# VH-VL binders against TBC1 domain family member 23 (TBC1D23): the designs that were tried, part 3

Target 1, 182 residues: TBC1 domain family member 23 (TBC1D23), of Gallus gallus (Chicken) (q5f415r38to219)
Amino acid sequence: QLPADLRAKVWKIALNVVGKGDSLASWDGCLDLPEQSIIHKDCQELIDRLSVPEDEKSVLLLDIESVITFYCKSRNVKYSSCLGWIHLLRPLVHLRLPRSDLYNCFYAIMNKYIPRDCFLKGRPFHLFRLLLQYHEPELCSFLDTKKMTPDSYALNWLGSLFSYYCSTEVTQAIWDGYLQQA
Short names: E, the ipSAE of ESMFold2; O, the ipSAE of OpenDDE; V2, 0.75 times the mean of E and O plus 0.25 times the DockQ between their complexes.

## First folded at step 1 (VH-VL)

Design fa1 (framework fv_fasinumab)
Fold by ESMFold2-Fast, scan of step 1:
Formats: structure tokens, sequence, C-alpha cells
Structure fa1 (fold): chain C 182 residues (1-182), chain A 120 residues (1-120), chain B 107 residues (1-107)
């Protein structure tokens, strides 16, 4: 596993966000999308499950809701809970990044590492399977024992880079390997 | 552990068809992607086709398209490869294997091989 | 179709020798390459997957390297039981294709 103090630096380098500006600097901060109530609900549920100090939860809630809302507005895309974006934010929130870095990392993951179309073509799955075996052999062994097909878990797991089905600690370990390799 | 057990040797005349079976044990057929590879006497390995679990479809090499059919009977955990319009050039050992298309691409299980001899 | 070319077609070496087999793909295949060993009269056995990952139970004297279009299988200290044919196989795209094979003979 990566040491905690190096994880944020390694992920920012791997995601190519070092030196990126603050994309939200000129944004008006309006949380007014038609689906805003769903965004707020999902962000609140994530915050409620975090083991962070209570006095920091309000700031984190605003940051993650802002990240999702600005991404939707800037990319002209609709939000839906089934997309799993909340689960992608969970390990990033634990890095305690400034809002600008949080957004830049989220943007990079969304646009470079979770392309909607290509993950189901087989080749990215082979790399991911190798990384999973290398970093989490116990989990690999468990899945083999249960005779689970990749299709039975892969659509949700890959769409959220394992954030949905794994603890924060396990997800970060998998991402450490995946981002370093990619 | 996973084992693939194939049917016995066959001798066929030109123009006939052959159907080779591959019984899976120690695992379930639905969790594996079975591929077929042949090897003519003294020659190298030739991939014929196999199941692609990502798309849920069977892919055949162009050379065999129209002559080969690969099927599965999940109730008996048995895969089949049928080759029609046999020619003397089809004389080979035919293997079933999990290869890289299995759900876990590090799996590597092969049948013992089935010799098919085509002679008049 | 992606063509896989191996060199040499055959080689003879003594026990303890370092042996290298090369495989070239006609187009980029990333690291989607495996190496197989086939002993006379037996089914093939995978030695390497993902270009450089050693298959479980395979002796550490076997190693693989390369990416893209150039790949190498190395046997660091040849043993008598290594007498076999060796094949590379790409699994980057369908149809999967094998190299023509390299026969390794022990003196």
Amino acid sequence: as target 1 above (182 residues)
Amino acid sequence: QVQLVQSGAEVKKPGASVKVSCKVSGYTLTELSIHWVRQAPGKGLEWMGGFDPEDGETIYAQKFQGRVTMTEDTSTDTAYMELTSLRSEDTAVYYCATGYSSGWYYFDYWGQGTLVTVSS
Amino acid sequence: DIQMTQSPSSLSASAGDRVTITCRASQGIRNDLGWYQQKPGKAPKRLIYAASSLQSGVPSRFSGSGSGTEFTLTISSLQPEDLASYYCQQYNSYPYTFGQGTKVEIK
C-alpha cells in the first residue's frame, strides 16, 4: 500500500492534475439543476457515512455537491444515481483535497479512466484484472471460490472503479495500483 | 480443481462431420469461456474460435467460418465443437481450453486433446 | 488479423544456458500476450500472461518482457525438462493468433 502522505501526490500526478487551475473560480455556485434534489440526497448520504469530524461535514458536503453540479453544467450531462459518481468521490474525499483538485481529479477519472463505451470491450478489463490480482489476491481468491463471472459484478464495479463494492481502504489500494499502471 | 475431459479419437471420411465434446469438472461451464485450438501433426497451434464472455457471443476464425459450430450444454457442463465438410487437411489434434477469454484471464486449463483423422 | 512472428524457429542449448525467444506482433497489442510451453505429446501449458506475469506454479527461471509489438521469453538457466516447443499468443483482439513456435532442444 502507498503511504497516506504520498497517495494524494501520486494520484494527482497519475491523473495529470498538477498545475491545473481552479475551474470553479468563475462559477456562480448555483445549485439549481432539475435533478438537484437527487444530487443533494446522494451527497448527503455519502457524508453521513464518512468517519470525519462533524464540524467538517458541512464543508465537504458543499464541496462534493459543487463538484457534481459544476461537472454536469460544464459537460452538459444529466445526473443519475445509477451512474455511481458518488462512489468515485468517496476515496477522493478522504484525501482532503482542495475543491479545485477534487474537481480536477474527478474530471480526469470521468473522462480518461471510466470511458462508458470501452470498459466493456475486454482489453481494459484484462489490465484491471491483473492489477486486482496483484494488489488484492485474497479478494481475487474469494471471487474465484464463489465462481462469480466478471459480468455479475463488473458493470457496477468498473463503472465506479470498485468504489461501490469495496471499503474506502480497499478501493484506494486498488486505485493506487490502477492509476500507477495506467 | 478445474479439469477439461474430451471425447475419444475419431476417424472420418472426407466430406463427413465430427463433433468433439469437452466436459468441465471442478467448476461450472457458465463461468468459463471455452476456446478451441487445433494442431496438425508436426505443426503449430491454430486458434479456431471461442466464447467471448464480454459480449456473450461465440467468435470463429475466418478460415473456419461456415464449417464450424461451437455450442454448450450448461445442464451437463459440456462444450462441443462440430466441424463439417471434413478434408484431409483437417487431420489434427483438437483441444478445448479456457485461455484468456475466461472470466479470470489467468485461468489456464486444457483438455487432453482429441485426434481427428480424415482419410478415405 | 494480427500476425505473430517468432525467432528463432529452433535452437539447441546446454543445461544451465540462458535462452531467449523473441516474438513480434504485426500491430500494437499492449501487454496482451501469453507464452505457452508444449512438451511432446502433451497439451500446451501457459508460462506467462500479460507479457510479464508468471503463471502460478511455473518456475522462476522463466520470465517475460516487452510491450506493444516486441516481446521476449527468457529461460535464465535451461533445465533438461525444458525440452519443448514454445509459442507466443496475442489476445488483444479476435481472432487470437499464435506465433509459429520455437523448438528448444537440450544438448
Scores: ipSAE 0.000, ipTM 0.437, lowest interface PAE 19.3, mean pLDDT 75

Design fa10 (framework fv_fasinumab; at its last look DockQ between E and O 0.06; V2 from the best seeds 0.00; counts 0 for: pae E 16.4 > 2, placed apart)
Fold by ESMFold2-Fast, scan of step 1:
Structure fa10 (fold): chain C 182 residues (1-182), chain A 119 residues (1-119), chain B 107 residues (1-107)
Amino acid sequence: as target 1 above (182 residues)
Amino acid sequence: QVQLVQSGAEVKKPGASVKVSCKVSGYTLTELSIHWVRQAPGKGLEWMGGFDPEDGETIYAQKFQGRVTMTEDTSTDTAYMELTSLRSEDTAVYYCATGPYLYSGMDVWGQGTLVTVSS
Amino acid sequence: DIQMTQSPSSLSASAGDRVTITCRASQGIRNDLGWYQQKPGKAPKRLIYAASSLQSGVPSRFSGSGSGTEFTLTISSLQPEDLASYYCLQHYSYPWTFGQGTKVEIK
């Protein structure tokens, strides 16, 4: 298990979502976009690749699918797998946030930290690079404090984040930074 | 739904080249990671190469490196696999297959193209 | 290259039988493993992805398990339409590699 509570607290403060309202409160919950089957498939595959308890999978699946669907509907944006939003949602899912906080964090990252060009062109690697640029100093400091073994976190992160976010060169550079701690 | 339709059977002589096409419908080619797999008569499946979304490049298995070229024409949503310097052991059914761009694997397959190499 | 070894190479069983096919990777591949069914004269069809997740539309009698280096595909109650060859595929690293296949025949 990742130290999700501490990271969640730090990220919520950094993204300025503490005390934000629930944008989904009045939403009817309809998962009826033309591309809904693709959204569902991408979300299902993300959840299936995570090491989460089986009894929590259906709730997490509904939460992330709702987040993406509501974002698309509210912003009139078409979903496509190549946009890389699933890669961005992955670290947020690990924070174990309530759905309202999950959406608020996702919205803040999408609207305040992702340049328009990356957003339009679907750039999973660029999206992850931006995420690391704004949050990695905090994450690096936290990992240094915990002195986690490379095996314990590298396997979890490679299986769920780094394997599909970054180019080989970027992934290598990130893990070089962590491995030097051992 | 995504559907892959391949070109028809080919008969070639040793030393010739063959170019198999794979037409994508129900989705845009640029949103898919296309892979090529072959199967010799009575034998198992062999991965030849495919698009690596992490690197943004097409990767070929060493056995085929230098003889195979995988290309895409986004204007017609068609992927191609060209194999040169054909040998009798290249006689096989050639498949194109695709999976989610975000994740590895192949969940949609073409019907296959039989390529026979004989003198 | 990662070598994928399947066992058995072939089996013959009766309708209603429980069938298990094993796949072993020469190194750790996490859960980056899929199982594919190929019926005579047809293209392969994915049954399982991420080692244990059932592909949409695939009957629930099929299940996958395992992680790291040892994986199994189980058919809990074999049906006549399950006559096919079954292949595992690792997509952990390039080149992707298939197991040699297991041929399942009905008695």
Scores: ipSAE 0.006, ipTM 0.505, lowest interface PAE 11.3, mean pLDDT 76
Fold by OpenDDE, look of step 2:
Structure fa10 (fold): chain C 182 residues (1-182), chain A 119 residues (1-119), chain B 107 residues (1-107)
Amino acid sequence: as target 1 above (182 residues)
Amino acid sequence: QVQLVQSGAEVKKPGASVKVSCKVSGYTLTELSIHWVRQAPGKGLEWMGGFDPEDGETIYAQKFQGRVTMTEDTSTDTAYMELTSLRSEDTAVYYCATGPYLYSGMDVWGQGTLVTVSS
Amino acid sequence: DIQMTQSPSSLSASAGDRVTITCRASQGIRNDLGWYQQKPGKAPKRLIYAASSLQSGVPSRFSGSGSGTEFTLTISSLQPEDLASYYCLQHYSYPWTFGQGTKVEIK
């Protein structure tokens, strides 16, 4: 586990985002996605859990919401609470990064560590089922009888880089090791 | 930031065709959804059509279907709007518009292209 | 198609006055509504997005409200530079449709 004062630096190096520009510098700041209310709600919930001083909440909320919104708009993807992005952002938010770095880290994690099309009924989960069928055929058959597809139980884990069911402290410890192995 | 620069004014005869260009800078054309809006002299704004990123297709207003074609050249980052069988009532300023993001509205506009149709 | 009914078609007011423009949709469009300002001889400029969000760089005297079928653009204190035509736009569903526009004149 890294010392708290070094975590931001080490993670930025590990994610290769040191010296990267501000991707949000030229955007208009429009928070107008069809699912914006859901994004806002989820971001607010995250902020509420962080016990941040009241005078810093509004700025932090805007930063997080902007990161998600910009990502969705630029990548042409739809936000959903079930994707676990809020949990993915939680450890990053604790680093108290500028908005530019927050986005860069989030983007890097999404590209490098989150499977492509990691959403409900996404291709990764079909592949996961095939792997399960090969390695654990009895378990796969059992789950099929229960109509439990991998995305029903694995999306939260894979979409959040294993942060969904872990505290921030545990997640940080996991990521300290995992990011440095790359 | 995104900038849209349109081609110059056109004067056409009835029955002719006009093709207006809209060059994109700041972002690539593949990152944008281009829409076209026109405005007759002294009249309001009229949506003609645009790209729908959800369906991945260009949608035209019914009024212009069969007469308008919107195309894109990604190699030059230029969008085009061609209107055929021109009529006097097609005299208008034509605008291309977009946002810097796929799901943004029309927050960035070209300077407009005046098309005059007269005999 | 969704029809946007904008009112009034024109208004004249003095500097400092409160100005209100309304737009009614023929069906619910949630908050998928924008307000645009067009000064004479210029391209339109977006003032409000998502019905009530102020575009960056737009003066705070402009505000938008409403959801569903009724929307309002308000200028709290009209300024001489606000001389323009204003349009609402729905982009809830295709075809996108503008209101008829409101011409604002300054006395």
Scores: ipSAE 0.005, ipTM 0.550, lowest interface PAE 11.1, mean pLDDT 91
Fold by ESMFold2, look of step 2:
Structure fa10 (fold): chain C 182 residues (1-182), chain A 119 residues (1-119), chain B 107 residues (1-107)
Amino acid sequence: as target 1 above (182 residues)
Amino acid sequence: QVQLVQSGAEVKKPGASVKVSCKVSGYTLTELSIHWVRQAPGKGLEWMGGFDPEDGETIYAQKFQGRVTMTEDTSTDTAYMELTSLRSEDTAVYYCATGPYLYSGMDVWGQGTLVTVSS
Amino acid sequence: DIQMTQSPSSLSASAGDRVTITCRASQGIRNDLGWYQQKPGKAPKRLIYAASSLQSGVPSRFSGSGSGTEFTLTISSLQPEDLASYYCLQHYSYPWTFGQGTKVEIK
């Protein structure tokens, strides 16, 4: 288990975002997508489940909503709640990153670790399964019982599933192990 | 609003090289993925390759592999496409185009650069 | 490589007609398909992204549908300014590939 401050630094290194600039610098900050009400609702639900001081929740809400909105605008993606992005963001939010770092980490996960094609290759998922067995053997055994091999998982779907069934601390431990293998 | 402004028309002889520029305004080049498309006279659109400035990796269509090089200069927000060993079949309008990263295709297009390879 | 087969290669229709252009992928591409309009002498313009989402500023008579391997561009009421060539593009995987184009003329 990594201490929280060290975890943030390790994750930024593992995601290769150390030294990246502020990708949001060119953005006007307008939250005006047609789907904005849905984005806001999902972000609010994530914030409501966090154990952070109330005076920090409004800033964090704006950060998360800005990250999702800018990603959708800059990548021309239509937001939907069923994409599970909130579950991918949950462990990143607990790192207490500045908005620019939060975006860079989210972008790296979405574009470097989620398959761009309809085919999945099992090599990174074999390593991921070994890390799951080390950190969460009961979940790994449960997934085997359901005939859900690592090769059949999309990382986005797995992240959402773990966030749904696991505490943030457990989810971060899984990500710590996975990112250290990269 | 993003704008892509390309260099002017060129006339080349077979065997020469051409380097087309594409200057980005309204965004920085590091926030975009520049792709190059060509269109021979009377023909359809043909993707040549694309540069992802975030990853620094370029993918070239197999047809052009070994003859095309796509580069970028972040200090001037300018992308370049260089095509070598020109043939008469390379006579075409060359476009740069961009969109946000992944899932978006090509939203903004340059005005096109006519390259004529004669003889 | 993913081949995009576009049909018809050309068509001629009257103003007010409903026009349908199809594009078939050689394998599944989810909704990673765009539709582009190119008027003579001009650069292409995107009409539809994500297979069915209308680009801002594009008239509502244009619509897209489909997913996976079959995609359709529809012009519900053809206008004189719609004289152009139309292309589909898959950007699901490299190399990105266009359909061969559909030339739309008005009688």
Scores: ipSAE 0.000, ipTM 0.462, lowest interface PAE 16.4, mean pLDDT 77
ESMFold2 (binder alone), look of step 2: mean pLDDT 90; pTM 0.935

Design fa11 (framework fv_fasinumab)
Fold by ESMFold2-Fast, scan of step 1:
Structure fa11 (fold): chain C 182 residues (1-182), chain A 122 residues (1-122), chain B 107 residues (1-107)
Amino acid sequence: as target 1 above (182 residues)
Amino acid sequence: QVQLVQSGAEVKKPGASVKVSCKVSGYTLTELSIHWVRQAPGKGLEWMGGFDPEDGETIYAQKFQGRVTMTEDTSTDTAYMELTSLRSEDTAVYYCATYRGYSGYDFAFDIWGQGTLVTVSS
Amino acid sequence: DIQMTQSPSSLSASAGDRVTITCRASQGISNYLGWYQQKPGKAPKRLIYAASSLQSGVPSRFSGSGSGTEFTLTISSLQPEDLASYYCLQHNSYPLTFGQGTKVEIK
């Protein structure tokens, strides 16, 4: 439903990041967490799967790793691959956002759209089900081709906003619908 | 940063009610799932109930159903646990506890109140 | 209800010793298990979450392992400040249930 050129603007407005400052500006850039090797490995695997020029990969890798590392340090949380944060970053990386906007969008998703109530029961789940049922053409067509019913979305599908199981283009289409309703 | 501050010690007669408060500081109550755990003198930890984010409702342990009510006042960022028809065996330290997270997958409590001693004696 | 059984109920060890506490669930709980330390007169403090993840700020001598029904908390080199009671908590299913506790003393 959304043209590609409008997606970045619409998502930034929906996530309330327009006009926000650079949260990483005062950070010293140290990539020194105990789990840093795991963070680096997961970020590298994401970058390796992207169809981007080789000379751009090092900048993207540093941006993604910085986002995760700063989030962990500022929120005082430990990183683990099973948290699925890499999958949430994948659709955002394709928007070609500056690092500050990338972090602000990631933070907003983590704190506003994947709160503890983004699960099988409750209002966020019902909104997702309604979006999947009535959003045309990509969401309904995708589910039809996959032969899925609403009760087939597991907590990991909702917790990752479909990022784990879908291509970047399909995930972005799903997020377009969800962010418009949420 | 996040801190849970509980009300002071209470002494009650059998048959009375007690209402313990838990004030959230450094965070918004609406972003936390508050649970209550008690510990009788010299005994282990016992979960009483708390907010279940999966169902969007408060769940009580069967042992306390009908006697316990857990409520929240978002305007003051304060959670409450009221226990009625008190018995001597309800003498315990009562804790509020919560967890930081953005997913319902991890409910292990990482933030605890300091505890409120409730003594029930004739 | 899921029953959580801890072993041993108490132990006494010397500084520098390796201490292992086990926790068994009456049914599968995946990795939805936390470990807590409680010092006399204080509220519990989380040491481990998701069965094996060390809480930020907790010394690396503490570690957790296991999944399903069998879990262990290990203190690789016991220190005097580790004198406390230790509890496991399953949060896979309601009602949430704690183990009965393990009292660790240093002699």
Scores: ipSAE 0.000, ipTM 0.460, lowest interface PAE 15.8, mean pLDDT 76

Design fa2 (framework fv_fasinumab)
Fold by ESMFold2-Fast, scan of step 1:
Structure fa2 (fold): chain C 182 residues (1-182), chain A 121 residues (1-121), chain B 107 residues (1-107)
Amino acid sequence: as target 1 above (182 residues)
Amino acid sequence: QVQLVQSGAEVKKPGASVKVSCKVSGYTLTELSIHWVRQAPGKGLEWMGGFDPEDGETIYAQKFQGRVTMTEDTSTDTAYMELTSLRSEDTAVYYCATLYYGSGSYYFDYWGQGTLVTVSS
Amino acid sequence: DIQMTQSPSSLSASAGDRVTITCRASQGIRNDLGWYQQKPGKAPKRLIYAASSLQSGVPSRFSGSGSGTEFTLTISSLQPEDLASYYCQQYNSYPYTFGQGTKVEIK
């Protein structure tokens, strides 16, 4: 719902990354984690789906792989495809951000906005309900009718901030609303 | 490299208060969600409470509500658990631990060495 | 509060034996269950999270299964160093709750 040329600016402001430095500037760039082949595969699959010039794909691939690898190394966490992190990067990659902004946005989402312990009465759950109502009112009404609680499907959706289950356009619209309310 | 180091053993009289500290080293406190678990001698594990990063709130088990306070000092990377109105039944080893299971946190399993609190007359 | 009940409360087995410990939740907790090992005089150590996912650095002889209300921890080939108490723990809702524990002794 935000104009395309304004979205990158608005998200950077909402995620509080304007003026942040380059956390990867001092990193040696080594892509040598035990699970590196899985990281590479997932990143390659994401890049292959982008409608961008072929000569830009290798740079974007290196950027997203570097973001994930540096996050894992700096946070001492292990990567797994099941975590859905690649899907969080999808809407961000579509903004065509420099690597430093991409990392800062990814870090902010991972650290501040992902509901890591999603219970039925949590505030992220309420926001999810409101955003679903706004973008998919018929689906929301249908789910209410069938006694399906958002919690029965929202954990997987929220862990990826909807990027796994929704188109890029729908996911970005949901993030527009989420970030404005967060 | 990440370690949780707790304060030393305490002996208290009934009615007193105790404040146990948990120092995070090799990592930053802000990146961890610290919970507190106690274990009476020869008994099992009992969850007391912990920080919920999703809500930014500290949640306490009902049994301890009104008697326990859990705080964090990010400037010293130290978490605290204070238990008031101590009873003999509060004699236990108290642990700080990273028990949060949210996305990206499943890999954190750090525990303090435990602090024995003895409550006797 | 969600009550976690373990069985058996204690067991004794020989090295190489397959050991199973069961945990029952008083209500559905999906796969929001962890298993912990506590050796005498030590702090607990997580073996399993999400009911069946092995914690990093934990030997492959440990495995978990189940969902909803019935869960099992299996040690496929018991080793002497596995002498410990084992606890299940639900994290589906606050307050977090532990089972009463199962003491495993080696013959």
Scores: ipSAE 0.000, ipTM 0.451, lowest interface PAE 16.2, mean pLDDT 76

Design fa3 (framework fv_fasinumab)
Fold by ESMFold2-Fast, scan of step 1:
Structure fa3 (fold): chain C 182 residues (1-182), chain A 119 residues (1-119), chain B 107 residues (1-107)
Amino acid sequence: as target 1 above (182 residues)
Amino acid sequence: QVQLVQSGAEVKKPGASVKVSCKVSGYTLTELSIHWVRQAPGKGLEWMGGFDPEDGETIYAQKFQGRVTMTEDTSTDTAYMELTSLRSEDTAVYYCATWGSYRYTFDYWGQGTLVTVSS
Amino acid sequence: DIQMTQSPSSLSASAGDRVTITCRASQGIRNDLGWYQQKPGKAPKRLIYAASSLQSGVPSRFSGSGSGTEFTLTISSLQPEDLASYYCLQHNSYPWTFGQGTKVEIK
């Protein structure tokens, strides 16, 4: 387990983003994608779920919406809620990073840990099952007893690195484990 | 504002090598993905290769594989494209251009470098 | 390699006319397509990215549409300064490939 105050530094080292520049420095900040209303709605829903002072929510909202919008524009990809990117941003938002570091961490995760070809029976699925069993045995047992197919839960969890179905504390503990092993 | 400034025109004999430079100003080279495109006189644009930020590797078009080398000097913010074993068919304007993670902000092109290969 | 075919190869139109240029990919490329303008004697300039997104600073008379294998660049009201060659580029898979170009002339 990492102390909360050191987590941001450890994750930035593990993701190899220490010393990286501000990718958004010269971006004009235009939030003008055709799907911008969906991006805004998803970001607002994430912020509304946070236990953060109200005066900080508007800054966080702008930061995460900017991260998603810039990623879509720079990587030439279309946003959709089903991609689960909001769930990847949840644990990163709790680190209270400057926008540039938030983007750099998000980019690193998207390009290192979210594979284009992901198969449930591969090694990532075995690691996911073992980690979930260790940290959330009750949830793991429940999924087994309900005989949910791996496709109905594991793809969403793998795509979001467990953030959708686990509490922030559990998700951050799991990521601490992954990143410390990197 | 990002600017790409290329080296001047070159005249080479068949079999020689040419090394074209592309200096980046207004931003750092490490934050950009540089690609090279050429255009033969009166013809269209042809992609030669460039840095792929997702894989962290430089990718070359098969036609140029073994003859082209693309390098970067981050200390001087300068990218290079070296083409060896020149043929008359290599006569073209060679462009450097930005691509990748900064495409929204940094779709910038150099002014072009004319390379003439003749005997 | 993915082949990009443009049509027409050239066209002549009057100021104020609506002009359309089509680009066809030999395989599906999603929306990984850009449109470039090259004026005589100058380097290319990007007009459209992601098949339909207008590059900042480009006049609104330019628009892109399409996905998969069929793409269109439209100039809603042609201006004299639009005399240029136009190229599509797919960046869905390596090697990246350009269309052969469409030359637009003003009558």
Scores: ipSAE 0.000, ipTM 0.446, lowest interface PAE 16.7, mean pLDDT 75

Design fa4 (framework fv_fasinumab)
Fold by ESMFold2-Fast, scan of step 1:
Structure fa4 (fold): chain C 182 residues (1-182), chain A 119 residues (1-119), chain B 107 residues (1-107)
Amino acid sequence: as target 1 above (182 residues)
Amino acid sequence: QVQLVQSGAEVKKPGASVKVSCKVSGYTLTELSIHWVRQAPGKGLEWMGGFDPEDGETIYAQKFQGRVTMTEDTSTDTAYMELTSLRSEDTAVYYCATDRLGYWYFDLWGQGTLVTVSS
Amino acid sequence: DIQMTQSPSSLSASAGDRVTITCRASQGIRNDLGWYQQKPGKAPKRLIYAASSLQSGVPSRFSGSGSGTEFTLTISSLQPEDLASYYCLQYDSYPLTFGQGTKVEIK
């Protein structure tokens, strides 16, 4: 129910990527890794599952393939389907982010463990409430009338991210920590 | 556009109290977490306390606990910091500061209020 | 309390020089670190948040790096207007703590 732009802002804040520049700006764009055919196939399969107009699919495919390829090149890491990176990209692709934001979010997930810290501290939920009040006061009033809190929405989105990244046991531990803090 | 405007300089005697104000302009106080930071002449920055958005309460640095009180008047969009039992060591510029999104601390600062404690 | 130690306490460099300021935390603070610039008589200005994110409007010659306990602020090509004191701030846990500051002077 929440607009995609607001969801994107919440996730970018949770992953600490707000205001970051375009890491790919100076990259030559070459999709020439030894495992490039596997990267392409996995990205194509993800895009094929999306309900998106055919003329938009080629741009989305190039964006996610570029993200994976640049990450592999910059980090000197080999790609393999069994690493499950497509599962991490799936929720981010649904946010319809520009390529630079998509990369920054993916990088944060891969390298910084930020989502776990955010759950324990509760900061993303407070920021979500502030963003709703500042940018969507009418929606905030409606939610108050229905006795609904913004953090119940954010928990669903962050939970979906963790379902692809973490095992069931790890996901349960994160939620246990959050409930104890509350 | 959004700015924090502080009250003017104060001169106080030892043992007195001082109350510094911080008016939020172009924004609503209820949307911000206001913190207070001081700086003695020629010295570094020292955090005194502020609103903790995670717990929904005001937190003070242990050094100032019992002497400092931070309050807000939402009807006038003004935050206050009151420091009691002033000593010469309290001579400093006092700043209010906030992050407009409430997460990364201090992208917006007041201009500072010089408080001089002397007899 | 988390102690933040900056080095050096002061430095002098020429315009165009690359300068680096280091900040060390007494315990892990992840990337909950900001860098601030303070010019004489002025309020501090945030340069970097989340250890490496450049504040909007700040020149690209400023950059931050690090995570955990060791952090650096780099000015790739020092300019005369960069004469200021620089402070790191950890916001991983309360109380918030600043480094003691680094005074940057232009030769």
Scores: ipSAE 0.000, ipTM 0.456, lowest interface PAE 16.1, mean pLDDT 75

